# Designs tried in a protein design chat: VHH binders against Chemotaxis protein methyltransferase (cheR). Part 30

Target 1, 268 residues: Chemotaxis protein methyltransferase (cheR), of Halobacterium salinarum (b0r4j5)
Amino acid sequence: MTDFQTLLEFIETETGFATSYYDESYLDRRVSARMRRRGVEEYAGYLTLLEEDDDDERAELLDTLSVNVTEFFRDEKVWTALRDVLLELADTVRSIDIWSAACADGREPYSLAMLALDAGLDPRNVSILATDIDEDALARARAGRYESTRTADISDQLGFLDNPQEYVDREGDRAFVVNDRVKDLVTFERHDLITGDPKSGFDLVACRNVCIYIDKQYKLPILDTVSKSLREGGHLVLGQTETLPGEVKERFEAEDPRIRIYSRVADT
Short names: E, the ipSAE of ESMFold2; O, the ipSAE of OpenDDE; V2, 0.75 times the mean of E and O plus 0.25 times the DockQ between their complexes.

## First folded at step 21 (VHH; framework vhh_8fcz_2)

Design ac1 (from aa2 with V98R; at its last look DockQ between E and O 0.14; V2 from the best seeds 0.00; counts 0 for: pae O 4.4 > 2, placed apart)
Fold by OpenDDE, look of step 21:
Structure ac1 (fold): chain B 268 residues (1-268), chain A 121 residues (1-121)
Amino acid sequence: as target 1 above (268 residues)
Amino acid sequence: QVQLVESGGGLVQPGGSLRLSCAASGFTFSNYQMNWVRQPPGKGLEWVSGISYDSSDTVYADSVEGRFTIIRDNDKKMVYLQMTSLKTEDTAVYYCARYDSSGRTDYFDYEGQGTQVTVSS
């Protein structure tokens, strides 16, 4: 095992970042960039730095490796469209089942819940499953507590809604907690999109930033799982740069390709 | 060897404009979608814009839609990002990124060293 591979294993084990799912070349470029910024030249040296319980450095590394997707109502155009999707679903199905895949710290599933409530949907008829492979992320998600930082203002993120105070409680100047009205719509579960079993019966699946830097060999399993989990006529929302693998492309038709919303078509 | 070299970054006031350039080499430029991504301080990478191999399609993140314009010159193997109405939130290291849609990786497989854009009064 190379020093770099040892470093990747450490990162995965200690931070929960699934390095094994990413292209190694990508990881190398990003890690090396971070190392340069930190003034470390060798992978082993960087590992030592990370091992010394430098939480700040670990956080910075994760920021370097991760796609910035952990925001409430990220890409407002998408969420505006999703509002319409939810309203349409409310007219066509008795109960709306939503799956937020790779939900990270829970901002996406909570955004979905808030969106549903804001749209006037009956909470009794909306169920959101939120899954992630990272148990720590799920723990944070379940807590539903978020803090504004120098670089992230939660109030701004929630600005998509007219009355954010209906859905979150403030704790001091910087902290926000999603209230039970919103939490009651969301159930969290650990799930591996790559190796886990498909689910079924979902009207909407959000998988919005999983595959940007994911090794292609895992992209297909992810999309296969997602496609199988949607009912016919169900909706898939992907990230801005996400594309459907050729192997599953025929399972979908584009509703709005610009914002990456698709409909599940009947199998031939 | 695939190389992407960004340039054009700098310090600009809010409301100002800046044009980033990316010089590509070491691959058939016209076969690939090109993208701009950015990394704000303390945040992860954020996709900004993409342009198809023949410029027939351009896409933008919601945060930059209407303000940024991506263009490419396949003859010169260049991709550009014209930024207007810049905001403090646009402060980031900007990277030119190649999207491999050839069937091998289907993700951003190469990016440059980045160029710093700082929007500040």
Scores: ipSAE 0.056, ipTM 0.517, lowest interface PAE 4.4, mean pLDDT 88
Fold by ESMFold2, look of step 21:
Structure ac1 (fold): chain B 268 residues (1-268), chain A 121 residues (1-121)
Amino acid sequence: as target 1 above (268 residues)
Amino acid sequence: QVQLVESGGGLVQPGGSLRLSCAASGFTFSNYQMNWVRQPPGKGLEWVSGISYDSSDTVYADSVEGRFTIIRDNDKKMVYLQMTSLKTEDTAVYYCARYDSSGRTDYFDYEGQGTQVTVSS
């Protein structure tokens, strides 16, 4: 077993980041970047650094390994279309069940909750399940606290909404906290899209920006899981750059392929 | 080792056409979505197009939809970008990349030197 493979297994075991789902060349590029910044030339030396409970470096490594930079209302044109989907669902089903698959730090499920409230939906009729395999991300998601960075202003991200102050409280000049009326719509749960128990009966599944740097053998199980989780006529939304391979494509009809929103059709 | 070699760029008049090629080696090409990204002069990188590993689905940025076509040949390990109705704003260095589902170049893996496309009179 190589020193690199030993390092990857340590990372997965200790942090829950599923290194086994990712291309090793991708992981090596990210790990090597951290090693260079720390002045460490060998994988074994870097592993020792991580083992010595250097929480700062573990956090920096995990941030570097993150393949999604999550944002509130990421790709605003999609969210305009999702508002229409939510309004249509409100007219056609009694209760709207939504799944934010691979929710990361929670901005996607909270965006869905805020959108539902902003569109005037009755909160008693909307339920959002938000899942991820990363327990540290879920802990941050449950807290619902986000800080602006130099490259990402939370206030700008929330600008999709006319009245974001109804959903988010400011803490000082940089921190934003999702309030309880939004949090009440969202339930967070650990779930592995590849190996976890199947889910079913959802009206809308958001599976956006999940397959970053993931090869085919894991992408297909993920897409199979999300397709089967939808009821017939339910809606799937993918990330702007994501594709539907042929093995799952026939289960869907495009509502708007440029925005990556699909409807589940009958099995064939 | 993983290699991506872009070619086919050049100087083209507005309204013209150009075909870019990307030769891939050092990885199981047919396992990955492939993408084109570009960097206009003095600007950041932007995603242009993607194609599923089996060619069954293609996606395009709004700015190129209807004008550009992404194609792949898994037997030859090639990705192409057929560009038509070129505009001056298409001037950029173009790179191919393994899967960029974020639409952000910060997570851009395995790019070559790129190929320059210049659209000018």
Scores: ipSAE 0.520, ipTM 0.804, lowest interface PAE 1.8, mean pLDDT 84
ESMFold2 (binder alone), look of step 21: mean pLDDT 81; pTM 0.826

Design ac2 (from aa2 with V98A; at its last look DockQ between E and O 0.12; V2 from the best seeds 0.00; counts 0 for: pae O 10.3 > 2, placed apart)
Fold by OpenDDE, look of step 21:
Structure ac2 (fold): chain B 268 residues (1-268), chain A 121 residues (1-121)
Amino acid sequence: as target 1 above (268 residues)
Amino acid sequence: QVQLVESGGGLVQPGGSLRLSCAASGFTFSNYQMNWVRQPPGKGLEWVSGISYDSSDTVYADSVEGRFTIIRDNDKKMVYLQMTSLKTEDTAVYYCAAYDSSGRTDYFDYEGQGTQVTVSS
């Protein structure tokens, strides 16, 4: 085992960051970048630093390795388009079933719920499943409590909505709790997108926060899973930098390729 | 060997402009979508902009839409980011990143070491 692999194993074991799912070259570039910032030249030296310290350094490293995707209504143009998708679905289906895959701390599924409510949809006809492999993330998501920090203003994130106070309650100056009106639309469960079974019958699947980091060998299984989970005519929304692999591309038609929304086509 | 080398970063006042450059080598440049991503202090990576292999499509994060422009030159194997109306929140290390547009999803398969952009009064 190389020093770098030893470092990755440590990171996975001690922080829960699933380094094994990530592209090693990607991780190397990001870790090396962080090492340079800390003035460390050798992986073994950086491992020692992480061992001795450094909840702070560990946190900074995780931030370096992760895309800041845990936001309410990230990329407003996408959510504007999703509003139209939801309105269309409301006119065509009896009940709307949505899957938020890799939901992390729950901001995406709650955003979907808030969007549906804000669009005037009947909450009785909207169901959102939110899944993640990380049980701790799901626990946070279930709590639905978020705090503004120096780097994340929850009020700003919720600014997409005209009346965010209808969906969240303030707890002090910096804390926000998603209210039951929103929570009632969302169900959380643990699911592994790589090894787990496909689901079925969804009208909309959001998979925006996974493929950008995942090792290339696992991207296809993930997209195969989500594609199988959509009904014909259902919608897939991916991250802004994501594209469909050739193996599953024919399963979709682009609705808006610029914002990575696709429609599931009939199998041939 | 694959290399992406960013340049053009620096210190600028709010409202100012910068032009970032990325020089690519060691891979078939024209087969890749090129992107800019950034990492603000204390935050994770944030996608900023992307440009298709033939420049037929450009996309931007909402936070930079209307202010930033991505351009590529396949002959020179360069990608650029023209930044205008810079804000303090644009302060970050900016990275050039590439992923395959030939039917694979090798996102951020290649990226540079980054260039620092600091927007401050």
Scores: ipSAE 0.005, ipTM 0.256, lowest interface PAE 10.3, mean pLDDT 86
Fold by ESMFold2, look of step 21:
Structure ac2 (fold): chain B 268 residues (1-268), chain A 121 residues (1-121)
Amino acid sequence: as target 1 above (268 residues)
Amino acid sequence: QVQLVESGGGLVQPGGSLRLSCAASGFTFSNYQMNWVRQPPGKGLEWVSGISYDSSDTVYADSVEGRFTIIRDNDKKMVYLQMTSLKTEDTAVYYCAAYDSSGRTDYFDYEGQGTQVTVSS
């Protein structure tokens, strides 16, 4: 084993980040960035840093290894189409069950909740399950507090909505907190898309930007899990740049050829 | 060592055509979605097109749909971008990439050196 492979095994064992799901060159770039910030030139030295129970560095490393950079209402044309999907569901099912798979810090499931409320859906009939493997990200998501940075303005992200103050409270100049009206629609749960318990019966699943870095051997099980979680006629939303490989593609029909929104077809 | 080598760029007139190639090595090419991204002058990276590992699904940015075609050959470890009806706004350095690291068009991993496409009168 190389020093790098030894480091990756330690990271997976001690932090819970599933390094084996990712390409090693991706991981090396992220690990090396942390090493440079800490002034460490060798993997063995960085391993010693992590072993010395420096919880700040373990947490910083996990943040750096995050796959997605999330925004409220990411790719606004998708959200316009999703409004129509939610309105259709309100006419066709009694209760709308939504799954935000790999929800990161929670902006996607909260965007779904805000969209449902803004479209006039009865909140008693909408339930959003939001899952991720990173429990620290889920803790941040449950808090629902977000700060604008020099490169990411939360107010701009919420600009998709005409009246974001109905869903989000300001704290000072830069902080935004999702209010209880929105939070009540969302349940956060730790879930591993590869090894976790099966899910089923969803009307809409958002699985956006999950598989960008993931090796084929894990991408197929994840997509298989997601496809099986939908009821017949349920809707799948993928990230703009993600493809749906042939082994899974036959379970779906494209609803909108310009947007990565699909309908689960009946099993034959 | 992962290598992506782009070629086929050049100077073309508006309405012209060009075919870009990307030769891949150093990773299991048939396991990954392949993409084209571009960087217009003075702007950030933008994603252009993607193709699934088995070629069964292709996706395109709105700005190029209907004009560009992505193709891959897993036996040769090659990906191509056939460009037609080129416009001046297609002027950019084009890169092939194994994945989109941010879900944005401004940063990608597994990028080669790129190939310049210039569309001018």
Scores: ipSAE 0.350, ipTM 0.744, lowest interface PAE 3.1, mean pLDDT 82
ESMFold2 (binder alone), look of step 21: mean pLDDT 80; pTM 0.808

Design ac3 (from aa2 with Q33D; at its last look DockQ between E and O 0.50; V2 from the best seeds 0.00; counts 0 for: pae E 3.4 > 2)
Fold by OpenDDE, look of step 21:
Structure ac3 (fold): chain B 268 residues (1-268), chain A 121 residues (1-121)
Amino acid sequence: as target 1 above (268 residues)
Amino acid sequence: QVQLVESGGGLVQPGGSLRLSCAASGFTFSNYDMNWVRQPPGKGLEWVSGISYDSSDTVYADSVEGRFTIIRDNDKKMVYLQMTSLKTEDTAVYYCAVYDSSGRTDYFDYEGQGTQVTVSS
C-alpha cells in the first residue's frame, strides 16, 4: 500500500468521507493541493498532521474533497445586484422569465425565487425555469430539502435574507425545506446545455459556475445556448471567475464587470 | 500529465511591482482559461484573476482590480500576472490554476507548486 492509499484509508475511516467512491487521481490532485496550502510535501507527513486530531484541517480537507457546486445566495454582492435587476425588470416587463441553467440541487433557482419574493415582486409575474442534465439532481431540487453539513451551513447561506423563515421550514436541527410559496415559482426540467436546443424569451439567465469544463469545446456551446435564449436586453449572470470568449463576447455588454452581469445586445 | 510551474515571486516593498510567470504543459493550453489564485498566510485559497483561452476577456477579484494584469501567450504556453501597487495583504503563495469538474470557484483541479510573494516594508 502506498502512502497515499494509506492516507485515503485514514480519511475514509476517520472522517467518513467515502474515498473509495472517487477516482484516485482526482483525490490525489485535491489532497495534494490541500497539502501544498498547508506546507506539507509528503503524504505521510500529511497523515501525521491529520492524526494529531486537527479538526480544522480535517474539515478543510473534506471541504476540498467534497463537491459543492451550489449554495444559497453564493457571492452576496452578486445577489444584491440581482435584486436590482429584478426590480428593474419588474418595472419594464409584465412577467419576468428567469432561467437557472445547470441548477444542480436547486439552491440557485430557489435563491432567485426567494430574492424575487423578498424584493416584493408579485409571484404571479415571476417564472423561473430550472434545468439540469442530471435527473437525480433535479429530483433533489424538486424535493427542496437541504441539510447543513460541516462544510455547508444552510442557515448561514440563507442569512442573506432578513427573514429566511418566510421561505423555508426547519426539519430538526440541520434540515431545511423550501416552502411551497417559493417552490411555486420554480419549474424543473431536464436539459443538456451542450447538446440541447436553445430556449427563448428569457429576461434573466443564470449560468453561474456552469462552465466547469474549461475546454472551449464545452464552454462555447453552453454560452451560445444561453445567449440565444435571452431576449434582447435580457441579462446574463455568470460565475465570478468565468470569462466570455471572443466568439460570444460581442453578444453582450457588461453591466457590471465586477459581478459578471451582462446585457444581451442586438445581433448585428 | 498536466504541469504548471510558477515563478517570479519575491520580496518587495509596498507600492512595488512583480511579474509572475506560469509555464504550462501536458494539455492543449489554448483551449483552456487560465487562472491565478493565492493562499495568504492563515487564510484560505482565493481566486485572483482569470483569462479566457483566447485572451479576449480578463477577470479580476475586487481586491486586485486595477492593480493586477493577467496576460497569456498561447504560443509559449505561458500565463503571466503583472502585479503593481502591491500591498502587504497581497502577501501569499501564488498559484497558476485551471478549473476542476466540481465547478467550485475556490478550488482548482490543477495548480502548480506556487511562488511566494511577500510584500513588506
Scores: ipSAE 0.543, ipTM 0.804, lowest interface PAE 0.8, mean pLDDT 89
Fold by ESMFold2, look of step 21:
Structure ac3 (fold): chain B 268 residues (1-268), chain A 121 residues (1-121)
Amino acid sequence: as target 1 above (268 residues)
Amino acid sequence: QVQLVESGGGLVQPGGSLRLSCAASGFTFSNYDMNWVRQPPGKGLEWVSGISYDSSDTVYADSVEGRFTIIRDNDKKMVYLQMTSLKTEDTAVYYCAVYDSSGRTDYFDYEGQGTQVTVSS
């Protein structure tokens, strides 16, 4: 077993963070960031540091691994506003087409489906497309089964809803399974936001927390793709930390700038 | 080779002001959004503010909106955080941050060395 794999097994054992569920490149970036801050260059050295009763570094590493991990109803104030958007759409279009772009393990599109049902929308008139480039994440998303860990409590994440038992089933102490009522609203597809075939006609696109801040060569194509996928008047929701650069910003009007919800304006 | 160097922290009383600076090197600065994050004593990192690579859009955490202003100067490869109306809960080590990847990364890949801000009577 590699030093890195040994380190990941130690982390999962000691903290309960389910490292085996996450992309190893993601984990390596987070681990390496902590190693750089501690001046440690090798995984084996970092493992030794974690073993030496340094509970402070274990906690720091766990926080780093957990920051911005996907969750149900992430940033609850956004979801309150999205309920109003869905109700408005139900009054103005016959069928609501929603795209969860870069959906990861499926919690965002399932949150959208649960919200639509909880708001009383007719499930026959709501369709959610959920896409990602990671087929392993999509397989987990299609299964719709999630386990609480000591650092990620699924029950707490679902606390946005008053009656989450209507949408998920408990299996034992730790497992939660999205039921068929919710799953029936969501279709999962592999799609590359940069190179994939264009999409169009959506009433709402969620492109949240895709972490494209670093390099505009990826950010601009992704935002161009999502902006073109919306019909005129359609809604874009971004993550709290995400920005619209000037090249695409004029395509939108802010509906509520504090929660990053926008309306697509006419191109003319 | 990405290097971020923060400065401008210090001890200040509640209601005071500070301006943090971040000098960036080792990458094409104008291609990247920049962020400030902070770590309060005994707590994990929390995001504070972000600015698009062209300065056309800024975003703030609820806890700092209206009090903090993020600014960048692409010619000087600098990011600033102008802080006003400081509160004791703003006490933290502040870091300038950037992601080095695309797609699904939801954590900042590079953080500077940090600058301490202490707000106390």
Scores: ipSAE 0.348, ipTM 0.715, lowest interface PAE 3.4, mean pLDDT 83
ESMFold2 (binder alone), look of step 21: mean pLDDT 80; pTM 0.816

Design ac4 (from aa2 with Q33N; at its last look DockQ between E and O 0.29; V2 from the best seeds 0.00; counts 0 for: pae O 6.5 > 2)
Fold by OpenDDE, look of step 21:
Structure ac4 (fold): chain B 268 residues (1-268), chain A 121 residues (1-121)
Amino acid sequence: as target 1 above (268 residues)
Amino acid sequence: QVQLVESGGGLVQPGGSLRLSCAASGFTFSNYNMNWVRQPPGKGLEWVSGISYDSSDTVYADSVEGRFTIIRDNDKKMVYLQMTSLKTEDTAVYYCAVYDSSGRTDYFDYEGQGTQVTVSS
């Protein structure tokens, strides 16, 4: 076993991050990038650091490995379309159940919540489940606090909404906290999309953060789970660059292929 | 190490065609969706097209839909972009890349040197 493989095994064992699901080359690049940031040159040295560092470095590493760069209302075209989807659902179902899979730091599920509220939907009729494998990410998501950075302006991200102040409170110049009105629509749960059981009954599943770096053999289980979790006629929204594996394509009909929204079709 | 080598760019007139090629190495090519992205002069990187790992699905940006075709050869570890009906707006450096499904364009772990495409009369 190489030093790198030993490191991966440690990461998987100690953090729960399923390194075995990912391409090793990808992991190597990501881990190496993090190592550089910490001034560590050798895998063995980094392993030692991870062993000695209780939570901080491990959390940072997981953040690095979890290629979930989420933004509020990323790709406005998608969210404009999602607004229409929500409005349609509101006319067809009594209660809308949404699943934000791989929700990372929670910006996506909160965006969904804000979108629903902004669209004038009754909050009592909207429920959003947000799941991620990363507990630290979920903790951040639950907190619902976000800071603008040099590369990410939260205010700009929320500019999709006419009155973002209805949904977030400012903390200082750069920090924003999602308010309880929005938070009340979202429930967070740890879930492994690869090994976890399918859910059921969802009207909309957002799976926009499925990692392309996941080995293809595990992408099928993910999409199988997602497809099974949608009701017939339910909607799937994928990431901009995401494609459906051939094995599951027949389960979906493209609503708007340009923005990766699909409808779940009846099984034949 | 991951290496992506793009080729096939050049100068063409509007309405012309080009075929870009990308040779990939250093990773399990057949495990990944492949993408083409481009960077127009003075603009940021933008996603152009993607193809699934098994070629079962292809996707395109609105700006190139109907004009560009992405294909891949897993045996050769190649991805191609057939461009037709080229417009001046298509002028850019084109890269093949493996980006995450979020459409993140500031992630450069899987980016080559690119190939210049210039569409001009």
Scores: ipSAE 0.017, ipTM 0.362, lowest interface PAE 6.5, mean pLDDT 86
Fold by ESMFold2, look of step 21:
Structure ac4 (fold): chain B 268 residues (1-268), chain A 121 residues (1-121)
Amino acid sequence: as target 1 above (268 residues)
Amino acid sequence: QVQLVESGGGLVQPGGSLRLSCAASGFTFSNYNMNWVRQPPGKGLEWVSGISYDSSDTVYADSVEGRFTIIRDNDKKMVYLQMTSLKTEDTAVYYCAVYDSSGRTDYFDYEGQGTQVTVSS
């Protein structure tokens, strides 16, 4: 067994993070970042540091490894604001078309569906398109089955809702399955935000999982596609740390400057 | 090859001001958004502020909004954090970050050694 494999087994055993489910290059990037911060150049040396657990390094490593794990209702204050957006849309349009762009394993589009039902919207008037380029993620999303881990407690994530049992079924202690009432609102499709066919006419677009592109060469086309998919007056929600470059920002007004919800303004 | 060097930290009394600097090299600085993150003593990393590559948009954590200002100078390849009305809760090591690896406010990848800000009376 290599020093790296030995390290990964220790991490899984001691932290509960399921290292065997992730690409090793992803894990190595995150592990190596911590090693650099601690001034450790070899995996074996880092394993020794973790065995001693000095300065709570196990917890820091777990945080680093968990950065890209999706969650239901991530950042509850944005979901409180989105409830108000959905209620406003229900009063102003006949049917609400929502796009969850780069939906990963489906927790975001299902959170949108649950929120719409919980807010009392007529399910006949709500349609959620959920897209991603990763067909394996979409297969998991369509199944709608999620297991709690040591780092991701599904029950806690669903705690945003008063009565989550109306939307998910529990299987044993750790598994949760989104029921058909919720699934019926969501359609999953493979779509590449850079090269795929354009989309249009949406009332709300959530684009919170595109943080794999850092350079503006890639990020700008993605944001351009998403911004053009909205009707005038439609709403865009981004990740809390996401910024809009000037080429895109002028198409929007901030609805709530603290939570990154925007309204599409008229073209000039 | 990405190099980020933070500076400008120090000891400050509550209510005081500091300006942090981050010198960037080894990449096309004007193509990348930049962020400030911090690690308070005994606590995890937390995001502080971000700025778009063209300075057209800035975002702040609720805990610092109205007190901190992020600024960048693409000609000098610098990003700054102007801090005012400092509180003891702002005590932390501050880092600038060029990678935004998620939508999380509690983690970013960073390269530098950071600069210590200590706010106490």
Scores: ipSAE 0.360, ipTM 0.714, lowest interface PAE 3.0, mean pLDDT 83
ESMFold2 (binder alone), look of step 21: mean pLDDT 80; pTM 0.817

